# Designs tried in a protein design chat: miniprotein binders against a7ua95r516to809. Part 12

Target 1, 294 residues: a7ua95r516to809
Amino acid sequence: ASLSLLSISDLVPDLQFIFFWMSNAIEILYFIQQKSPAYMQTIELMDDKAGSKESLLSATISANEEAMTILEEVIMYTFQQCVYYITKTLYVVLPGLLDCNPFGTEPSSEQCRRAAGVCVCAVCVMPEAVRRVVSVFQTTSDLLQQYQVHSEIQSQMFAYLFFFTNVSLFNQLIDKGPARGWFQRSRVLQIQASVKILLDWAKGAGHNHLAQKFFAKFCSTVTILASPPQQLSQMSWKALCAEHPSLKPVQLHRILTQYQLMAELGPLPIWQPSSEDEAYIYRTVDLLESFENH
Short names: E, the ipSAE of ESMFold2; O, the ipSAE of OpenDDE; V2, 0.75 times the mean of E and O plus 0.25 times the DockQ between their complexes.

## First folded at step 5 (miniprotein)

Design NF3 (at its last look DockQ between E and O 0.43; V2 from the best seeds 0.00; counts 0 for: pae O 1.9 > 1.5, SAP 78.652 > 70)
Fold by OpenDDE base, look of step 5:
Structure NF3 (fold): chain B 294 residues (1-294), chain A 119 residues (1-119)
Amino acid sequence: as target 1 above (294 residues)
Amino acid sequence: SPEELKEKIEELKRALEEAREALEKGDLEEAQRALRELSRALFELIRELLKLMEEAEKLGDPELALEAAELFRELLRLLLALIKATYALRKGDLEEAEKALEELEKAIEKLEEKLKELE
């Protein structure tokens, strides 16, 4: 099936089944972990009838360890499958976020699933491209809640999804931004507004800290690009590095170089990298973010 | 009770047979439905075994607890086979799905054998 046709709604039946397995496996694992110590103590307190106690204890320990190992494998597998399906959907919808004009009167064409008619909820008033991204996250959140998945696993899921989203958006912006005009201030302001809507949703969903942490690189890039030339031209390389610690020197240098070209500022000596960073600005391998580092 | 466990195992067998029949007919949707039902029944059986383990602990019967833990391990193996079967069907890999269904059948047979040891 062409990735282009895959909506989060099409994946819901599969995700439901995976979340069912994951939730139940976590519950069972937690149960065994809590009960195992008490059970071992009970065996230890039993009368040693004919030396069978040690063998029974050993067999019980081994059985519980094997069970826990299998459950951990199930949890890991189901988690990985959820992430795989959700990230495939994100991969399809994320490019639309960079092309989105949130200031346009796009008619909210999709009826809010929560109300018959014109809904004015925060999701329904979102630009379509932003709403598609938010819908993936919201569906994920709703499923995690529906199946009562442990809060730590929910946090790990959103951490990874935000990481993936940040890497995807950042890499697309750095790689394709100049060619697509995304480095133009007007376009950057649109991107900034779209990302703000997403971050506001994440805040409302209780994921503010994770969103701030994992979107830091993309947000820093957008903030620099959204800065007026008069303001940004007053900031030194060292000041920009300090203000945007999430950016590698090579990334900051690339952003500033493209900004300079777009704004026709000419060479700015104050943006010249420090002697310490000069060796790092040529590490093109570090320019784009890797999906494997998480 | 052993009788309740037997009934649940029969539910697993029925769901597995439905999945196999559906697969033989090339009805992947029905096969997936049957595997979902098998999963539901499996987790219900797991919960019953966990209760049995707790009861065995309360009674101070470590032999019963060990037997229950052994049954539980077989259910977990069955769960892994079920996950593989479901994933194979989703990918359209019918050969791998059939292999995983055979693994499920063997796991259920082992489960029945162990349940007889509890009687």
Scores: ipSAE 0.302, ipTM 0.692, lowest interface PAE 1.9, mean pLDDT 87
Fold by ESMFold2, look of step 5:
Structure NF3 (fold): chain B 294 residues (1-294), chain A 119 residues (1-119)
Amino acid sequence: as target 1 above (294 residues)
Amino acid sequence: SPEELKEKIEELKRALEEAREALEKGDLEEAQRALRELSRALFELIRELLKLMEEAEKLGDPELALEAAELFRELLRLLLALIKATYALRKGDLEEAEKALEELEKAIEKLEEKLKELE
């Protein structure tokens, strides 16, 4: 019964309710905002002898200001509810990205090539795990368009969804990766391919800038793990920190440790943390990320 | 137009009573259905009041404009309470849901008071 709240298709009626009021609240807010300048112009042109009409107009402005405050709260609350429902669905489907094989045999799709215009077979054929995540993003995008939600709100929505996705994938990889074998070379390359499919979706949807910003930590992690040993072994700790500023010292240290185990490398002097960072590489409280927006 | 507002307010009251009765019985699905009907009635009432606000501006009637703005503000408080109640029921928080329904009832009573002052 409660499992119906975890599927995006089962949540559509709830999301329609929320998007309906979010969109209307935005339109109503705009409508009321148009009235305040007109009332102020009237007050500025009034003679001091018209004090009763000035008082009525001033009271009307005050009532409209309160209405705008309530509408802003409605918009914020509906935004938070959308995020709540959608991220509950994402939480269930995201772990599958770390186990899937995007290079596996899937039915070919001419529709995928036609829609994209340029296609590599692995890119055209989505594993079911990737399709489930893309379906959540696409359904959200479709609903935002259907209800004509303002583009700034759409951008804020996807900024948060990408942030949530990044935190979820990063935390699971770091926390469960050793036990699940996700640091093995073949798995890292599969994960990298799956992430590319998500990034391609974001680019096609007009959210490339947001994806680059908010997927940064997980993408940096996968980029490091996917790097050829010859190339990565030539990069110092400082160079890695500079290229991957989204990673905390404890996180970079953990990632390099897993890389050494996977590649069967001994300690590398070039990866010794800087003196400044050495104090931080054991702060396990900083290892996993918070789902809260900071 | 005020008569149309009165009819819509009665629709709100009926939907709220249905939601309250369903919540007392623990029938969360029926409570959600009643809140959806409340949402439909509220949207229609908001549309009618926006129309009234435009007519007050067209007529240049500052007293009607103030009354319409105050009524509209109360409708928006009702909207916020409706959304809170809907969310509370979805997460199964009966205490929060009952509190939100009481806020809805209070908002409807205030709206009725304001409408009577227009007569």
Scores: ipSAE 0.725, ipTM 0.906, lowest interface PAE 0.7, mean pLDDT 82
ESMFold2 (binder alone), look of step 5: mean pLDDT 81; pTM 0.789

Design NF4 (at its last look DockQ between E and O 0.43; V2 from the best seeds 0.00; counts 0 for: pae E 3.2 > 1.5, pTM E .781 < .8, SAP 74.818 > 70)
Fold by OpenDDE base, look of step 5:
Formats: C-alpha cells, sequence, structure tokens
Structure NF4 (fold): chain B 294 residues (1-294), chain A 119 residues (1-119)
C-alpha cells in the first residue's frame, strides 16, 4: 500500500497485537523481579541435601536472569515496532498540519457525520488536518490504556512521538517554509492555531509537560514568525536567544533572515549575532534537527 | 488447579496445530491468527502459574514453589519460540517459521512433562 494511504486505523490490528505482547512481557518481567528474591530465600531455607542447594540456587538465578533478558528484549522490540508504525502514520499526516487553515469553515470530517449525531466533542470540531494528527495520538493513547501498559512506557512512547513530531514539523518549516509561503504572517497564524489545538489535546490527555518540552523548538519558531514586525524588530539577538533557548544560533539566524526577507525589512543591526555566536550561525549541519538524537 | 492447567495446555496444542495446518496450506493469515490465539492462551496460563506461585509462597511450600517456578521457565521458553514464529511469519520466512513451530511443540511437550510431575 502506498504510504499516502496508510491510516492509523489500518494499523490498529497489528498495533493491538504488539501492545498485547508488550504489556504482558512487562507484567511478567515485573513479576519475576519481585518474586526472584523470595524464590532464592525459599531455596536457601530448604534442607541442604548433600550440596545440591548451591547448584539449585545457581541454576535458578541463571534461569531468572535469562528470562529477564529475554523479556527485556521483547519489550524493546515491541516498543520499537510500535514507534515504527506510529511514526510512519505521523509522517503521512504531519505535512497537512502546516497547510491547514483552522479558521476556515472546512466541513466537519465525514467520520463524525457517519455517527448519527453531530458530535460536538473537541476532536470533532477540529480541522481535518489537525484531527488526523490528533487521531494518531489518541489511538495510541487508547491502545496503551486498553492494554494497561505501564505508565513509564506510556511516557516514553509519547516523549518519542512528540520528539518525532517536533523534528518533522520544524525541519519541514525551515526547509520548505519559504517556498510554501509558511513564513507569511497569515500562514504562520494558521500554523500557530493548529499547533495550539494539538497542544490543548496533549494537555487534556495528561501529557502537558512532555508536549511543552518536546515541541519547544517548533513552538519557538512559530512564535517568532507570528510576532509583528514592529515588536520583533525591537528585540535584540541576545534577547531572542534568551527567550528561545531551544533554538540553536544557526536556527535563530535562519528564521530571522527569512523573516526579514518576507517582511521586506532592511538590515537590522539589532539582530546581528554576537561575536560568540558568529562562528555558529554558519554551521548549516546544525540547521535541521536529527531524528537520531533521541 | 492442575485440571485448569491441563485445559490451557490443550488450548495451546490446538492453536499450534491450527498454525501448522495453516502453514502447510500456505495460509499465512490463518497461521498468524492461530499464533495470536496461542499467545492469548499462553498468557492466561502464565497468569495461572503466577497465582500458583503466590499460593505456594503463602503456604510456605518450597517444593510446590520450585515446581511452579520450573513450569514458569518452560512457559518462558514457549514464549520465546512463539515470538520467533510470529516474527518469521511476518517476514515471510517459512523455513524459520517451521523451525519455530517445532520449538513450540517441544516446549509444550516439556511443559506437559513438568505438569505431570506436579501431579
Amino acid sequence: as target 1 above (294 residues)
Amino acid sequence: SPEELKEKIEELKRALEEAREALEKGDLEEAQRALRELSRALFELIRELQKLLEEAEKLGDPELALEAAELFRELLRLFLALIRATYALRKGDLEEAEKALEELEKAIEKLEEKLKELE
């Protein structure tokens, strides 16, 4: 199937099976970890029939260690598979978020119309492009809850998904933004509104801290671009660096340069990088975010 | 109960046989379905053994605890073989899938042998 047709709904059966395995493996691992000391004590309390006790204890320890190692591998594998499938789906739907006009009367998606009642839930009133992204996250959340996956694993999953989303959106905005017109103030305001809807969902889902942390670069970029020229032109390079610490000097410089071109502003000495940052603003290798840093 | 454990093992055997038959017919979808059922039955059996282990601890019966722990180890081996079989089928590696199914069969046989020792 072409990547363009891949929906999260199509992946649900496979994801369900993976989550089933992951959840049960975690449960079993936890059980072994809790019970292993008790088993060892039980063996130690057994009558020492002719030196067999030490051999039995050693065999038990070895078997538990092997079991734990295998379970850890299963958990890691299933986690990676979940992330792989979910991120593929995100990759398909995320570009639509940047082109979304949340202020337009786009008709409510057909999916909510198929339910006999006009669902006025927060998801149903979302623009289609935003809803598609939220649907991926919501489906993930629902599956994690359905299979009662440990909270730490849930947090790690969402941390990675938010990281991936931020990197994807940031890189697309920086690389394609000028050509796509996403640096135009009207478009930036649309993007800002769309991202706010996503962040509001994350807050409602209990992931506010993770969302704020991992979307920081994208949100900072959008905030700068959404700023009126009159306001932004009064902010020094140093002030902007301090207000947006998530942005590397090369990233901030790129954003400001493109903003200047878009707003037809003359050279602004106030945006000139410090002598300390001047060496870093030309490090184009650091311009785009890497997916490998997580 | 030992009877409940035996019933669960029979469920594992049935699911394994369904997977083998499906694989022999070249029906990978049915084979995957059968392995999912086997997975369900396996995890139910693991939960029952967890209860048995907890009961043995409460009773202070170290022999029962040891026997239950040995059964649990065999279930873990079965679990590994099941993962290998599932992964092989997903990759379309029929040879590896057949080998993994043979490992599953051997693991179930060992589990049955150990369950008889618990009787």
Scores: ipSAE 0.154, ipTM 0.619, lowest interface PAE 2.4, mean pLDDT 86
Fold by ESMFold2, look of step 5:
Structure NF4 (fold): chain B 294 residues (1-294), chain A 119 residues (1-119)
Amino acid sequence: as target 1 above (294 residues)
Amino acid sequence: SPEELKEKIEELKRALEEAREALEKGDLEEAQRALRELSRALFELIRELQKLLEEAEKLGDPELALEAAELFRELLRLFLALIRATYALRKGDLEEAEKALEELEKAIEKLEEKLKELE
């Protein structure tokens, strides 16, 4: 039913198969790329009897280009299959990140409790909802390394997974936040703490630059919502736009409107959009992010 | 080396026949097992061809290197068809799976034709 938790571990056999093919295709592609210059030089040095050298050179180029085209298609196909399986799991676990409370009175690990709350292992103190998301990323990272997938492809995989995570969390927060009470200050602070745990994982895994790039919109949203009213009310529309360039005018306007409603503030003159932005705050088609605009 | 390639192609043909028989019987577990064996045979064949390309470069024989590259391209077409067959079986699309196995069969025939040109 709707209460069953689907985990990444249930998908590992399928992912192992797909990573096996992806890794092999990548290795073969780079084998061809590394060997092509040496082979071309060998043809150029051969004795040209019967004028066949130019024809052989052309045929060699064509064969290599066709092989690389096929391999690129295989890599794209297997990449898409990995993304399909991983994002299905991620879609199921991400909403819990918005609902969880990372601020427990007691640590979840007995070893952490025995150390009087001192813990160097972020995983052992993670809320269950955050742990489920981290587990998806960690399992993916482990499989990519086990199958020796090229680091450039590993980066592209995590770029897409972070993009997907950002879009999913941002859209849910904007769309469902009012009804779910997610704009209340205590909830926003809990969300902010959960996201920090996720960002710390990304930094420790060597993906800090990707996380900074692809989480910017969601992080900006949470930063604004977490601001105390006295601090936020001192920031003009222009200042907020400059500090949060990842947010479109319609998105920033919606976030400030929701903040006003939840903080029980009336309209603030300082938050009026500039004349330049005023036309854009009603473009509802730009409010939510698309999963296809990667 | 061409003799080693012929042996690996025979392994590939046996695994394909096992996959085809399993699919006809509707035995999806056996079809998946046969496709895993097919992938093992294909990887071993690709590895042998990588060795041939390296030996052709080492010997400075551009005609042999070109012929090996063309065989390599045909193996990559097999690789793509195998992935399509496996994916079709996993989503239960038996029509697409059969189409992918037909593509595999045709690619093996092309590979054999190319190998005969080396003799």
Scores: ipSAE 0.323, ipTM 0.694, lowest interface PAE 3.2, mean pLDDT 79
ESMFold2 (binder alone), look of step 5: mean pLDDT 81; pTM 0.783

## First folded at step 6 (miniprotein)

Design NE5
Fold by ESMFold2-Fast, scan of step 6:
Structure NE5 (fold): chain B 294 residues (1-294), chain A 116 residues (1-116)
Amino acid sequence: as target 1 above (294 residues)
Amino acid sequence: SEEELKEKIEELKRALEEAREALEKGDLREASRALFELIRALERLLEEAERLGDPELALEAAELFRELLRLIMALIRATYALRRGDLEEAEKALEELEKAIEKFEEKLKELEEKLE
């Protein structure tokens, strides 16, 4: 049987295989798109022997349209597989970012490499948990560059990865934060510093605008939680909503409630929702974000 | 020229044989490389058909290209469906792969016969 060869295939995931076919399918699609108009013009100029030209032209157009449809299917499928494997990896490493401490610890000697008596280990300057997240983004960027994937597809990939990261971190912090102690002020400052490392990576990689757009909700959350009590208590509910438009009323109310509880600073003013928002602070269906980007 | 077309077809046959052997061994890296070479050989055949202004050759080349792409898509789907344990999708993809291989071989033989 001709299908017997597939029983011996390597079943271990290989991201290089996915990126190889994604990149090549895009290039092939471009080739067909570029050549199709020129070829159609050439056929129109050919002698029509016994009326065969029209039939051949129609059949060639059909074959090219089918080829382009298949290429689009390859591109979509390989993109979906990339997203699947990369987000599966991110899902495992992201919670560690909320628990790590980027302050007060000297880099581990085990992570430092000596070259001519000088420490050259860049990873020593960031926590291991943050390094793992950054390495997922960097590996993705390296593979997209290695296989020369078009910049537009690269932007779509990072838009989704940043969206996924933002939702995952926000939901983890809101849902599990109280039990994990993540709303404690010292922990919030650590989280803020760790997030800055991710944003700095994104800026260096040329994705600053995507990071600003897709991390807005989580960034607003840690900015509010890291605010000094004296500063935050001077802001009205309406002013906070204006500064943090990515947060829904129920989300902002939950964040402020946790801030007040964890600050342990005595009786701070309770932030009162505007009359327009009072009904919305009880919409628990809006508390957590969906992982589906529609 | 007729000689150049025969050389292009010989290139296609060599690339197909390399791809077939790699697939039989389950070497996905080598199979991908050989299938990519087969794509490049077909792109050269399409360019030659355009240069010659031969509408029959152009149609045959376009149909071969379409069948090769179906083969590649089926291989990709089968590979990841098996890896994920999606036996239903894997079965469908394997059926498409078998059909695409047979159709491609048939079309290539048909083209070769027309040039003799």
Scores: ipSAE 0.610, ipTM 0.861, lowest interface PAE 1.0, mean pLDDT 78

Design s01
Fold by ESMFold2-Fast, scan of step 6:
Structure s01 (fold): chain B 294 residues (1-294), chain A 119 residues (1-119)
Amino acid sequence: as target 1 above (294 residues)
Amino acid sequence: SPEELKEKIEELKRALEEAREALEKGDLEEAQRALKELSRALFELIRELEKLLEEAEKLGDPELLLEAAELFRELLRLILALIKATYALRKGDLEEAEKALEELEKAIEKLEEKLKELE
């Protein structure tokens, strides 16, 4: 409980220790990988002492394999610990992102003007809740840079963090959204703007590709909820699925059903699957997911 | 080189004893600080062993290369045990932390044995 309420800044000393050893283990791994062929060649070039030569080769290979196994375990362990503490902090701050207003006191249309043929937008207020989420990502990036962690490991870290953020936001929106009023169009636009701040941060940090990949599901969901019901009701099921490939058919159907029920739509139906479309939605693999009441 | 390694190992033993004493007193924060000092001593020992591996490579002695590699492998086991101890302390698992410190002690003994073989 108390640890879940800590800011990312409170975790920095612990994260520094973990990143220190993760970075060093990666460097040692590269050192051994670089040197191993030269060591093996030294043994291979040894004078004709067949029994001694084969014993030395076997022992050296064994020692290197064990060293690699230990280093991989250290890297995996430290990586998992970083992810654990960072995602635990994210989980606490993420709900605020769904409940804040980055447009200030006026609608989004008031924030943007067209001047001299160029779109000019007023400064959007960055809510404290969005700042807290961005702070977690920025602190992570700073620590990875401070300890000179290789870019591939940095990418893997942010891939996981974006994946976690996407899943957490999606689940909260679907589970709690209707009761919290988050399915209201004005609230959806606020959520979309807040998420764009995170995506813009990711672009600036060099993680645009990862952000596009791992936020796709939540972004599709928000796009659907921001779409006028009249437009959605005119689309075929095939067209809806094609427009939102990041959503499984069963997920898309659930979103549309909840939107139709909760979004104050009056008598206008948003969409109903035909018998053929229904068979497509409830494929055997999708039925397995639904069987657990999720 | 061998004298420097012995000094680093003695420093590691002192840090381990400090960590164990802190753990026995139930001073979790002091135990964590002792583990960070242990981490520093381990890092310095790694640097010394890397120098031995590079020196063995330059000499082109296959027996010395194997001995240095085995010593380095034992050092890596110390790192793993340290990480396990640190994790156990963070989740408040004092039994697991004590077990990891015992693994550290055993790994130090194996490093000393391998270092004597390099004499």
Scores: ipSAE 0.267, ipTM 0.705, lowest interface PAE 3.2, mean pLDDT 75

Design s02
Fold by ESMFold2-Fast, scan of step 6:
Structure s02 (fold): chain B 294 residues (1-294), chain A 119 residues (1-119)
Amino acid sequence: as target 1 above (294 residues)
Amino acid sequence: SPEELKEKIEELKRALEEAREALEKGDLEEAQRALSELSRALFELIRELEKLLEEAEKLGDPELAMEAAELFRELLRLILALIKATYALRKGDLEEAEKALEELEKAIEKLEEKLKELE
């Protein structure tokens, strides 16, 4: 039995239990942080005549340090379990973002694209694949709010979820994109529209800064692939790197090379880096991103 | 109050016994329901212990404050054991679940021992 095959709604009871105890642990942490100084001060004000003051002080410090260690373990464990279940669910639904068409289905897609470009109501209808991803984030947000989890923990949770989403989407696009036609301009525009819906959700949820920070690599990739061929061919290697600092040189080179082969308007003029740039590109580390942040 | 704390500990023990009995019968749903009841009783116990600590601070009793801090340490161990037991049951690993319930039992016994020492 694989948890990655379950929808987010199937995990709600388990997630409610985890968030409940995460919230309680955080409240206990806050209580201890507020009360410990007062207890220490009370002991400090005692007469040291019986020699009990230092003993009580030492015992209280020891007990507080152990309590804090266990509390950090509880918070860490619950946080890691939430992240594990949520990211396993995300991993299953994320590929749908790269394959969905927010502008409607073919052969009516051309008519729908023109209508959707003019009609706000048509554009406002969220594709099923995007809605599945958004529902994971929304359910997480709802649970964090329901159990009144501190805003700092909420930010850490969404930072990790956005980081995971970015890495997953980027790796899938780079690894499988050329073979699946995802580098075709029409497909890239569909991907861009779908990602915009996701980023708009994040902005509405109060996570715009985190989304911009942690989606930078994937957004840069989509932006390049959606750029007019003429614009890209006019830019120097250094200018391209400057516009897309989130991309490693080898990643940027791979994207540009694939874009030249897959451009809807035909291939771009051959772009040749300098000898120094070429050597640097080929010495750059792994093409795909790790799910471990450093 | 001491009576209220004792009653909450008895609720924890009852819920644990229900979870153990359900696990022996292979009823994972009933075992999870029992742990949910244990979770509720534990939450109420935490609220009562926080009140005790507030009163200890108000009275300026450093001995009671230290004892209460140790009690919170055991309470946190019980919370961790409960969380681990719940996920062992969810995973359906009966052997791991049995070990987790045993750890949970020991945590409850240690907490009860500390509460009795406070009287």
Scores: ipSAE 0.148, ipTM 0.589, lowest interface PAE 4.1, mean pLDDT 75

Design s03
Fold by ESMFold2-Fast, scan of step 6:
Structure s03 (fold): chain B 294 residues (1-294), chain A 119 residues (1-119)
Amino acid sequence: as target 1 above (294 residues)
Amino acid sequence: SPEELKEKIEELKRALEEAREALEKGDLEEAQRALMELSRALFELIRELEKLLEEAEKLGDPELAFEAAELFRELLRLILALIKATYALRKGDLEEAEKALEELEKAIEKLEEKLKELE
């Protein structure tokens, strides 16, 4: 991957190669696990010199253990390569999801080769920025299925990709959001709708459980930002923390502080924590979510 | 069969030489194509070794099974070296790619030697 690489399709040949070897390594691992007990039994049943039997048994155990270690390295290395290339592509396309408007007019009609009808408009309405993100996940899913990669490895792959997406979106929203106007309620609703398209894709692909788990933090953040400031001001700190358990207290405090600053343009009450709430907030200190910290 | 295994090893050697020549010329795309060809020959070799292991199980021959397992272990090292070489080429790390091609050559030589010992 380089800065000039703008499409997941450019990586497909490389990903096919990596998934090919990942799938083969997994199959070989299961093959060795299946055959090993039978070979050990035949050695134990040998009625030759005791020394030669023990030597062969010891050598076979060592060979199998070394083969398993190498296969685990191959699987891990191919997994890391896939993650590396896919996340590099995601990193480029994810900011667009925060800037797009799924409630806007239909996307470019260049791909719709007829006058707009109800059915044609419905097919062509997905925002380009959301389509790019979904395309990365769909291509990954297609390749994992094409090479029949074991379902547990598929789950681990999407767990990591969802984790990366959540962290990337959360950090971008918190760090850059106030300056880019992303904390405005109208923009937050657009972000929420765009994320729903991504979550609906995950559900359709059989990854609803993973999506619910790994997108919880970003979804909680968007939910808070979409809430009226007056409603938030009426809740105690304990109630706010209980409603959003995926957010660490310091993260929740930062979100609310930024939200209060944005609400200054309206006649809205400013949330003021009690002395007990202040003690709780300052007792719990943590950094914003990042890949290294999480 | 032993003849089919020898043929696949010769294909591995040819692909490796093509990759090395491409890397010396600085042609990363040709080097990647050569590694892809090596990958295909490796896959076919794995399938032949799996057949040998299945035949060894049916015969109940533990010595044949052990010999096949040793070949398989060297083949797995070849796969690891191949993957490392492709990754180094993708990152543009020519020194690491050259080192990985040397490991790949060493692994092919060991595999060929083991096969000759088995006859």
Scores: ipSAE 0.098, ipTM 0.549, lowest interface PAE 4.5, mean pLDDT 74

Design s04
Fold by ESMFold2-Fast, scan of step 6:
Structure s04 (fold): chain B 294 residues (1-294), chain A 119 residues (1-119)
Amino acid sequence: as target 1 above (294 residues)
Amino acid sequence: SPEELKEKIEELKRALEEAREALEKGDLEEAQRALYELSRALFELIRELEKLLEEAEKLGDPELAREAAELFRELLRLILALIKATYALRKGDLEEAEKALEELEKAIEKLEEKLKELE
């Protein structure tokens, strides 16, 4: 018996429907905003002989304002639905990124072809697990472009998707990492290489600034864990806090503790919390990140 | 034209009834397909209403412009209810889907009454 994972391709028809209405709602909203003043002026220029001009103007303004409100709700709902379906798919595929080897060189059997009795295999540059994550982002980008969704909405979408990915990966690594061996140096270097593939994709897609902003916590975590012992031991707690401002004291302390265990290091006074942070390293409620974005 | 709008309204009613029947049978996939068909009918209705609004603007008829704006508002309520219904069905939330279909039915009735006022 095998478990089936959600695929972004399975959601394409649903996403097409949602992006179709999102795009149309945005276009209709701009049309109403642009045309409403002209319609109001037309009514305003009419003769008010029967005293009906003001009533007619008020009714038209009211209808247009309600239409804009409904369109904003449509845009909000379609945005929320896109986020829901895409993040649900991401949540399933993201753990694979933490447990794959991008330094592997053998191509996938699924990419092999046979011609005239000879097997010809395509060379894989990207691990399957990373490819699944990139496919989610690429499909989203393709659909936003296909339906000509406004660039600001596109930026908001990827801001949230990167935020979600960062939180999901960080929480998986911190919560499950010790049991899965993900804090071992060789595994961390694999994770770092996989994350670089995602960041390179984001840069190519025009979202480099968003990726740098929203992946900061996970990137800081991986950077610390990948640091050579000689380099990391020369840094003070204060210097690490300054270098990695996205990490909370309890998070930084947990990361350094795991690093010390994996590297079999003795006690290092250099990583002592500041007196101001000492109490905060015990705030376990702040260890894992929330998916709530205010 | 008003005649074409009436035909589109009847297409919406048919699609809604198909969605409701599918939901009563517990066939979520069929209900979802019916809602996608309803979406197509709504898009065609939007196109017809946009033509009516353009004609009203060219004629300089403020009563027709007001009526078109009100019809358009009711059409947008149908779209919102449709989007809510498709989301509820995808999540398997039958109660929310039933609520959204009720909202669609009421919006179609209001739209039809507004259209009759044009005669």
Scores: ipSAE 0.463, ipTM 0.776, lowest interface PAE 1.7, mean pLDDT 79

